# Designs tried in a protein design chat: VHH binders against Coatomer subunit epsilon (cope). Part 30

Target 1, 300 residues: Coatomer subunit epsilon (cope), of Dictyostelium discoideum (Social amoeba) (q55fu2)
Amino acid sequence: MSDDILFESKNYFYLGNYQSTINEINKKSRQIIEKSLKAESDYFLYRCYIAQGNYDLVLQETKNNRGSGEDPTIAGLQLLASYLSKPDENREGTLITITQWISDGVVKFNYHLQVIIATIYFNEQLYDEALQILNNCDHIEGLSMLIQIFLKIDRLDLAQKAYDTMKKIIDPDATPALLSLAWINIYNGEEKLKSALSSFEEMAERYGPTPLLLNGQAVCAIGMKRFEKAESLLLESIEKNPKNSDTLANLINCYINMKKPNEIIQRFINQLKTLSPKHDWTSAVNEAEALFEVSKSRFN
Short names: E, the ipSAE of ESMFold2; O, the ipSAE of OpenDDE; V2, 0.75 times the mean of E and O plus 0.25 times the DockQ between their complexes.

## First folded at step 12 (VHH)

Design v2 (from m2 with S30D D101T S105A G106E D109Q Y110H; framework vhh_7z1x_3; at its last look DockQ between E and O 0.01; V2 from the best seeds 0.00; counts 0 for: pae E 25.0 > 2, placed apart)
Fold by OpenDDE, look of step 12:
Structure v2 (fold): chain B 300 residues (1-300), chain A 121 residues (1-121)
Amino acid sequence: as target 1 above (300 residues)
Amino acid sequence: QVQLVETGGGLVQPGGSLRLSCTASGFRFDSYAMNWVRQAPGKGLEWLSGISGYGRSTYYADSVKGRFTISRDNAKNTLYLQMNSLQPDDTAVYFCARSPTYFPAEYFQHWGQGTQVTVSS
């Protein structure tokens, strides 16, 4: 990995620092001569743009200058951009397209496309489908996503296995491995929270704080009953991206624990519902709402 | 430096068999999927077969399915291609290629000098 021109760019990307990813790729653009490397760099650039909400930019640029629908990866990026621009409207068409691509075998040996598809599935809470796409993957991004999915569906055992596979591919001290372990450790109990927090902090120090890392830290803090610290971290995350659903969900949880006024909590609940009606943190919202109902009943 | 060295090519009669080998160096071999590709005279690169890093999955092009078998020995940093039932149309230079992130073969990142396979009566 040390010889990978895109090594730093990828690390930024894995941690959700998309602007730094872009900057780093641009900085090394003169060294990106090989066609395959260029393609890979373009992939990450477009992923960054998509992550930043620049859907039209991706669609226009890929159409005109940097590829065509004949390139499966480019097609995948276009699909992702289109889907994310209008998820509700484009859901059905997107899923049909994916099904066709799978049937056609286009997804094979293209782990970028696999990740793209899995991302879409994940967004739609189609976790089994996402897992199928990423099955037997030997690439870092896919394994990372597998770990995330397994944790999401409360399969810590499988997350650990995926992490073990990852450690065979990369050094455990590599950024993706550290990140994965930190995520896993959040689920391993209170005794591992400190370790997870340290990992998140280290990565934030090296690559800059991101909503991803800040949320990781905040969740650890919450678990450690450090609510003031969690609040600070989450507010910082909001400043970076006010439309991050994880941040809002975690903040709701934090404020519930802090016994903040119901009006404040409700405001964030409303924001979350508006932003992501199908967000997995519905439990936090439900809990908050339940608390509100109990409170009302006490005063009636 | 990434190095791939293909061996095992030669002249064979139709219906014959060959076993190609590819020795890899300069990178963590088991961390990468590996592929066999070929280039016939006047034609572009054709992907033939792929195998995952730990050999858990194998894939074949329709053109070689049932005839060719891909395998690897990670302890020896070696990729293999067993070719059976060879046909004149299989005449080409064969390359092992490290899998990057993309398919098809033209996106492969690294390959060796290749080994010539000639199928002729």
Scores: ipSAE 0.005, ipTM 0.259, lowest interface PAE 12.4, mean pLDDT 86
Fold by ESMFold2, look of step 12:
Structure v2 (fold): chain B 300 residues (1-300), chain A 121 residues (1-121)
Amino acid sequence: as target 1 above (300 residues)
Amino acid sequence: QVQLVETGGGLVQPGGSLRLSCTASGFRFDSYAMNWVRQAPGKGLEWLSGISGYGRSTYYADSVKGRFTISRDNAKNTLYLQMNSLQPDDTAVYFCARSPTYFPAEYFQHWGQGTQVTVSS
């Protein structure tokens, strides 16, 4: 068996099973004694709280992390929690703080901060800035995010290269490698869709169905024109997290293809707009509305 | 790197005609549906027209039906919008946009910088 006490916690975390991550960390809390191991487990624990929307819990439990000698990773988690609690209100201050941290040199060799900052940049669709932060990251979490960014900017060639690098520095059975390959297969499309779908289904069976894995399956199903299957997966994802913006975007796409009534589709579009800042998610939602008019024209 | 460049905008009198061009590079142009979208002063984006990858299907918003014609020349990687019977409320910045791939996580993931069309006496 692995000596890594956090091995199962990390697997659950990378696949979005945040409650199981928390449960495993708590179950092994008496074995997490060494200071650096405790810091690592706290990183994943607070990342899970943030992913669950429990921002106040993070801020309250870390309230003594301030001033001289503050832990930079915990400061990053506080920043992420604050940003996500009110993104429109906190955007400007968050980006200023990030710029200052980069200038002060505290980000350069702290992979936790690199991932946290890149997460914020990714959420703001500031992809060039995210790439600049992750450029020298060779930690598996940062490489997984680098792959996502390369896919978002239509650089499948760079995504493949980043995947090959990640595979050389982690266990080939590691869930980040499995997840990254599944997404690369989605972007290759066509015959690769079934392979990607099978991979997401296996990960969900092994580590639990999560919005992340259900959305992955749904994207495959939509591409294979299995819209009823995609709808079922997306409704299960909504039940697990009603505020997941990827689920809402995928459901809108699915319902456009199923030719659902415009009023129903518009309600989901309105929900997505309230979850997204006006800058990047409003642009994505406006693009979805424009595509809906194209789809309507083709069936008029 | 995906790049879309609109040209052909300008000042035209009411009732006049104008042809917009959008030159594409950095991707296989004939594999993607393309669109024209505009943004009038103080208004949101309005989809105008779409065309399939090989040009076999064209689509139009009601606001431009019978007046605008979308076309493409895949040998030149260029999308066109012929605009006839222009009126002052057609004044806007006009963008060409690539439809996402057949696995859309986003709609219109690539956009040009836009070209200004002004309809005025």
Scores: ipSAE 0.000, ipTM 0.077, lowest interface PAE 25.0, mean pLDDT 81
ESMFold2 (binder alone), look of step 12: mean pLDDT 85; pTM 0.870

Design v3 (from t5 with S30D D101S S105E Y107S; framework vhh_3k1k_2; at its last look DockQ between E and O 0.01; V2 from the best seeds 0.00; counts 0 for: pae O 15.0 > 2, placed apart)
Fold by OpenDDE, look of step 12:
Structure v3 (fold): chain B 300 residues (1-300), chain A 121 residues (1-121)
Amino acid sequence: as target 1 above (300 residues)
Amino acid sequence: QVQLVESGGALVQPGGSLRLSCAASGFRFDSYAMRWYRQAPGKEREWVAGISGYGRSTYYEDSVKGRFTISRDDARNTVYLQMNSLKPEDTAVYYCARSPSYFPEGSFDYWGQGTQVTVSS
């Protein structure tokens, strides 16, 4: 086990267990004395709050305790919180700010800020921009995100290459590396699904099930045509986070495969559209909707 | 501690109207979809209406569609069920439930004690 005081916290965070992250950091708060460690701790705390939808909390805390705009990382967190609180309204302003920061050179050597910006780009499906931001990132979180983006744009070859690079500079047993490999394995065919599934299951066992891990498992299950298992996992994920768009998307996919009634599937589609209009599954959902229209079985 | 408390149930005549309220506490209300259920004597509990966490999507059981309206006030941590054109068949104990964002296949994890609605001449 790493002597890193934040080791457990980070692992919880990487796996999407944000409350456990917060709890762990709080538990270790008295041991967090070093300025750099404190900064890192704060970074993860605020990221957790943001992930939990506590945008105002982040904005208020950062304003009151750390001032506005002096620390680029904090500024990034503020930007992220502000953006996510009202993505449609704040989209343009956010992107302009990012452009300015890039121009100012404040992003180039700040991997936290890189990840934050990449996250925003990713959310806006600006994958090329995200990749550009992360291109020279040597931090584990950035590298993992890079791999995730490559997979998102169906570039398994690049994902694999990135992973190979990652393995040279990062411990392959690190949680983000394990996740990356598991994600890659989902795309490597049926023979690798079992390996991926096992990896997700092990992480879930160790750190607790999260929507991230449950979706990983569910996708594997779907690939293995274990739809009932997938359903169970996804329903559990929904219970943990009712507003997880990936869960809903995967559930729609699962239910299509299970030939569930169209009206049920349509209701999930509607929920997903409401929750995340820009979700990547929207296209797939649209295809499903088209099928439903043909069958005249659409739920109104 | 998660708590849901229903109110507004009463005896009404057919064709009458009622508004049920459910006050929520002990959790982040705006992060959850909410549902109304009902259970008539001798029958199984059934979902009646659902509303998404954002309040944009509402769903209704076929038998209540056009008559009932679900809404929410996140500032007050309250979900409502406006019931119009009530029928004797609507007689039941009505329950408020916290639910994942799926309907009708979804489940609930918490619900209140219920409020009695009786429709009778």
Scores: ipSAE 0.000, ipTM 0.197, lowest interface PAE 15.0, mean pLDDT 87
Fold by ESMFold2, look of step 12:
Structure v3 (fold): chain B 300 residues (1-300), chain A 121 residues (1-121)
Amino acid sequence: as target 1 above (300 residues)
Amino acid sequence: QVQLVESGGALVQPGGSLRLSCAASGFRFDSYAMRWYRQAPGKEREWVAGISGYGRSTYYEDSVKGRFTISRDDARNTVYLQMNSLKPEDTAVYYCARSPSYFPEGSFDYWGQGTQVTVSS
């Protein structure tokens, strides 16, 4: 009956602990009877399946959501699952569908759909489009995405202002708010890296280490020039999810800073390009490859 | 069943002090952020102060900063608002609210019944 029976599930979800999210929702399944609450729990279940790479499961379970009676939120989940299953093949059709939904007015008051669309736009590096979708979103995931986009486009000032607004609406000790502040501190750098590292460590201690939290700690450690610590964190992250492209990108960055042989670094670069050709770190990796060709002359 | 019961509202002279209490029941109190709002006659409700779950952080609207203090007693399931240096513009009905940290709207899902604070000479 209470909206807050999903509270712990959402905390696990936003930290990337998808199995614990699923377990918590299942544990409370007898209490999830009201239609609106059931829809909310199903939304997070499908988001978890998508995050785990189980795209066909989502598409199969929702296959009857078609025609004039379709639920726009479920349609959004179907679109996200199909897009992520084959991004290169589904890119054009996905973007056309999004444009049609915006034109039809079905996105304007559907916060879950706004987050889904922004996720796709962000993955396609369409940051202005993502910002336009999220401009009036007061959903906690949408607010945290807004902050991440501002950081991505080098607008730390706007990220800070968005975080200050978030504090007034959302509990600043909520895990998405803690993550947002930690990333703002990373972008400020220097002494702020210690604060960010402490925040990631506290979240990991309280909710368990996930690839998301291990990657955050590793980025802080790299920035503090603690490369052996970063390597250990990243290897633990790979063990938990070998297909996490962010972990691989961070490991490449770590090994570049440790001055590992180019042969070793190149193998990981090739692996990242295979896993995620459009990953944001792929652009940074291509820059690093150019620098390594120049550096060939340094050792005779 | 979630319940929030405010108390402690009174008539007070300018410069005076009051402590508001909000007794909570029906949920795990220590896990939720709690907030105080107020509504003056003819005005919409406005945020006053907030305290995070587990009491890690406190937050204040600029007009009350330095004068009001929010606190919580997790053993008694109670949140407090200590109001010092009260001014006539602080006259309002004060509401306690529980906020789940992840709801998308700018409103919370549970509110108390309110307690009247009146500041006049």
Scores: ipSAE 0.005, ipTM 0.306, lowest interface PAE 11.3, mean pLDDT 82
ESMFold2 (binder alone), look of step 12: mean pLDDT 81; pTM 0.820

Design v4 (from t5 with S30D D101N S105D G106S Y107G D109Q Y110H; framework vhh_3k1k_2; at its last look DockQ between E and O 0.01; V2 from the best seeds 0.00; counts 0 for: pae O 11.6 > 2, placed apart)
Fold by ESMFold2, look of step 12:
Structure v4 (fold): chain B 300 residues (1-300), chain A 121 residues (1-121)
Amino acid sequence: as target 1 above (300 residues)
Amino acid sequence: QVQLVESGGALVQPGGSLRLSCAASGFRFDSYAMRWYRQAPGKEREWVAGISGYGRSTYYEDSVKGRFTISRDDARNTVYLQMNSLKPEDTAVYYCARSPNYFPDSGFQHWGQGTQVTVSS
């Protein structure tokens, strides 16, 4: 019954509305008294701080969670915050720590830690490792991430199968399920692009427009060759978060299709390389061209 | 104590209709997704249909889509399964289930005792 209290907070969180997540948790703080429910709400609160780039806030507030007897979930949040603050510097130590936690059996039954570790593996483009961690995760965020990884490695068949299983056992109105379906529809292309666009628009109306939702709409618009609409959505996304690498990648794709001058496109490419040095631009361009080829096959 | 009680199972002719009910008690009904499953003799239990607790979204297994309709009455703490165009292959014990809105415990927690539906000449 206590999971129902956090249902809307989680819906905001999974769509990237971190301030509304924080506000919703705070509004219900007096109802969040049971130990496991409090731990769950704290997890999402710290995830919001990390998503907002407030890494030092997380590390400061959890400073005493160290040594033997640490709370593994809080230790995971500390690791994620530390990693994201300086990924190049902290990469090697972070991956060694993850291996130690797996060996110690700390990860096996902690779905929060599984999601945290998979996030780090995904950022390092270690997709097989992320899939191995997530294959035993029975929480909707882990299942949603599994679907996203299958789409990333061009396994739409596996993404579809995972979604079909997911919808039988998890509330399809939960936002990770809505996102999973919308992205599967994008990868199917054709008429499914219209369904995906409608879904992103409805989520934005209900939960607020976020870079995540604006990017989703823009990808749909690009696939429909509505490049002026996509540009408008992406510029709105930049205003909300100028450091969003997906927004920059989508804008570059949009501008290539609009045949903007090379010097303009090159400035955004350089900005993307600065923000995300490991971002595989050729992979992002190939994904955009794959969406175009799926749409093109319907023209025959 | 969570309790789920199915009713409405009967013997019906092929092509007929039947409405199942599942009365729920012991939990905050409007907050939970509810699902119907069925188990034919000698077969594994299979999922049939579900309905969300917040948005009234409905979803169906492909073989029953268009023939079965799931609904809920939150004032009566009851979920229904309207079954139309019944076939002998629909013969089974039908169970309702309460599921969490998310799946943190890796399984369904509660089942009813079931109600027998038989479709034969």
Scores: ipSAE 0.005, ipTM 0.359, lowest interface PAE 10.7, mean pLDDT 83
Fold by OpenDDE, look of step 12:
Structure v4 (fold): chain B 300 residues (1-300), chain A 121 residues (1-121)
Amino acid sequence: as target 1 above (300 residues)
Amino acid sequence: QVQLVESGGALVQPGGSLRLSCAASGFRFDSYAMRWYRQAPGKEREWVAGISGYGRSTYYEDSVKGRFTISRDDARNTVYLQMNSLKPEDTAVYYCARSPNYFPDSGFQHWGQGTQVTVSS
């Protein structure tokens, strides 16, 4: 029953519609009475604020009203907010803190904290560490992230295995499961692109288009050599979030395929480098080769 | 049958450079991530570097960061390890591996016979 109250909120969240998540939680605030449910709703609320770049809000709110350093989940959210507010400056301290928490055993049975830590690791391209932290996670978000990481490192086989495990524990019709399958299908070949595209479109229709979903659709379109459609989708994504690195990367890929002028492509490359200097497209040894390759989006 | 053949190992002086090659066959090379491992005498095999299937992502052990570069040529089904600023501590048999799990303690399903790298004055 409690899961039912936050069902819509969670789905919005998983799809990257953070404002709708917030609105839905607020709408149902009077029904959120149980302590555990309140904690969960707060978790998603703060995650949304963080995703929206409201780091200070999270830090102040958790400090003053809703949480303390004694709650590992709240501490994790604070850490995430702090880290993302100044990633370069706070990188070392953040990683040290995480190492300490792992050593202290406070992460082992907290799936929220696991996801938070994995997110930080993922952002730092510490994929091995991220995989390790999620290795025994049985929560839907953690499992989905695990799949995402496997795909990020081009381990489709492991992603598939993880999904098979997910289906045993979680309803395959759950939004994170559907997303996971769609992502996997992008990597499974041309014959699965239509299925993936349909999934993304359906979710976008129900919960609204998001950069996450638009990129998914765009990647499918690119794979299907529908470049004009991909361009349209990616431009829409840019309008929603001009700081989405995946959107820019996919757009670069799209424009290469469309044989757009090099100066235009270079402009977007520069934007990507400025926005995400650690992005795989800009940091890889074979960056140039990667950019000129028809490839899938690396979802984050 | 999956086959990996390493080459390029040699005796070099400290500060020297080597380029290792691994020729792969028997599988769809461009669909798999590749890694280099090394095993020093009396020590366990350790992960050194990795590259994703499409060559977009590269990973390195901390001790080799900035010195070693992993790359791949899918047209030739080959993965490379450029080793610069070599140290005596880099002395080991170097192995190429396919489709790794990212945890050294988990082992690999497929790797070659290895190539000997010796760094000595």
Scores: ipSAE 0.006, ipTM 0.228, lowest interface PAE 11.6, mean pLDDT 85
ESMFold2 (binder alone), look of step 12: mean pLDDT 81; pTM 0.828

Design v5 (from m2 with S30D D101K S105E; framework vhh_7z1x_3; at its last look DockQ between E and O 0.01; V2 from the best seeds 0.00; counts 0 for: pae E 18.2 > 2, placed apart)
Fold by OpenDDE, look of step 12:
Structure v5 (fold): chain B 300 residues (1-300), chain A 121 residues (1-121)
Amino acid sequence: as target 1 above (300 residues)
Amino acid sequence: QVQLVETGGGLVQPGGSLRLSCTASGFRFDSYAMNWVRQAPGKGLEWLSGISGYGRSTYYADSVKGRFTISRDNAKNTLYLQMNSLQPDDTAVYFCARSPKYFPEGYFDYWGQGTQVTVSS
């Protein structure tokens, strides 16, 4: 029955609607009595807080109220919050801790911890390490992350396989499956962009637009050379979260294609560099910068 | 409060057809897979058919495959079961049931009160 109570919350969560996730969990808090369900609920709550940038909140609550330094999942959440609060400063320590945990065998059967660790690895562009952690994961969230990683490293074939595994566990029309397919379809060529776009739009209509969904739509639009549409979507995303690195990166890409003034593009590049110096859209930034240099040389 | 209300049951002759409806309230209908189950006299519950939240995927038990069609109208918060070629052994109370998670895991958390379907000459 545990999955029942958190069903809606999970759907919001998968789509990046963290506030709605929190709200739904709180709404159903009286029904969350079972220990396992409570643990799962807490997991998603803390993940939401972390996603919202409330790192100190997570660290304080987990330390003071739920003292379970002994719970590997909670420890993972603490690690994630700490890491994300100061990624550059905490990088080395975080990776050492992860290595130790792996060695201790505490990760192997804890899919929450696996996802947390994989998230950290992903953030550090340690994709192989992330894949190793998720290798035997049969949990929906883990599979979703696998798909994302495979797509990131341009392994569409493996992403598809992971998706096929997902379809054996859940209905293809389920939110995480739809989302996964939409992501995959972004990489399946121009003929699948329309399908992907429709999927993102449908999910946004049902669960509300999120930076995640808006970026998905925008990427589709860009691929379809619908740049004005993409711009609109990305600006909406910025309004929701001005510190979303994906939004900024996509906007830069969009504006380059639109041949927007260099000054405007540079502003967003600067924002992205400040926000996420290690963002993997560095290539887009480099391209933009290269274009600027070429332009400068033409006027000199 | 989650509510499911079945309608459309009745008496029909062998070979006849019925269309059942289930009206849902108290939850986001389009987010949940829905199902039809039945209970014949002296028998246990039998799953018949399921449909995904968006209605894109449908599933059928072998016992009703080719005869029954499940559909839904999310705008109306209504689940349907078109039953054709009804036989006496289809006599049962029919329930709509909600899946609390992704179908087809075979778990249901809410049922309606049921509607009686009687197939008799």
Scores: ipSAE 0.311, ipTM 0.692, lowest interface PAE 2.0, mean pLDDT 89
Fold by ESMFold2, look of step 12:
Structure v5 (fold): chain B 300 residues (1-300), chain A 121 residues (1-121)
Amino acid sequence: as target 1 above (300 residues)
Amino acid sequence: QVQLVETGGGLVQPGGSLRLSCTASGFRFDSYAMNWVRQAPGKGLEWLSGISGYGRSTYYADSVKGRFTISRDNAKNTLYLQMNSLQPDDTAVYFCARSPKYFPEGYFDYWGQGTQVTVSS
């Protein structure tokens, strides 16, 4: 056990409980006196504001971070908030700024900035660039992102290898490590799904059910053909964040397996297309929709 | 079948220069960060320098910054270390080492056999 005053705040944050992260930091505000600890807590606080879509709050509270005394971590948070507020409009300028920071050596020893940059690259589907930034990161969040990217690009072999090496360096009971293993177990399939489900349930019991944890449980339940359980979990996730694209994609998958009426499934397909036109499930859903219409005409 | 072979070591006078080469085979060279590490007689390993897969980023230990220059030629699958202003304390076996793809810095999965550098009058 550590004496890190931010330990529980970080655990809430890594599992997507952003309001509890904020509440925990505020509860301990009188103990956060030392300048470097204050800077660390501010980093997580602003990350939470960004995750909640409160981009203007971050930009207003950090507006004095300018000139030769600029804090690179705060500059990174400003860039992330600006980028996410208008990604299509700010894309080119954001990528140019990132290239300049890498060239200037500002990123090399700043793991917060590495994570921020990798997040932007990931959102732009620049996976190789994200992997290159994270290649030298020894921070647990960066390592967990690396594993998630390997899974995203269908390299389970690299994700497993990265996790095996990671557990020699990082506490395997840390929440980012538990999350990484749970997702690797999902990708391994069937017999590992029960282990992944138990891990997501334990994390949700300890740190609260979030869309991230509810989606994890639902994917496990779908894989185990427990579709009624998966539906209940996904509806709870929608209540917490109705704009979570992964929840909508999982619900569509669940309802297809339950053979729900096409009218119901089509409503969720339309929501997903509108909310996230570039989501991987949006492409797969478009193909499934086309195949369904062809199949329907054969059996009419 | 991953192989790293260092060459270019030898005897050099104090203040002299030497260029080490490391020829790589058995893997896609431009996909891996590469490093130079040395071991002085009776001492532990000392990381000296690293370079990214396409050579866009270079890193140096304080002990060699300004005197050593790392570079790579991906067309020739070769890593280089230009060593200037050599002193007796630079006497060591020099190894090239490969960083694991997508792992933290300071962890190397393959090493060469090493090449001896001796700085003496």
Scores: ipSAE 0.000, ipTM 0.125, lowest interface PAE 18.2, mean pLDDT 82
ESMFold2 (binder alone), look of step 12: mean pLDDT 89; pTM 0.908

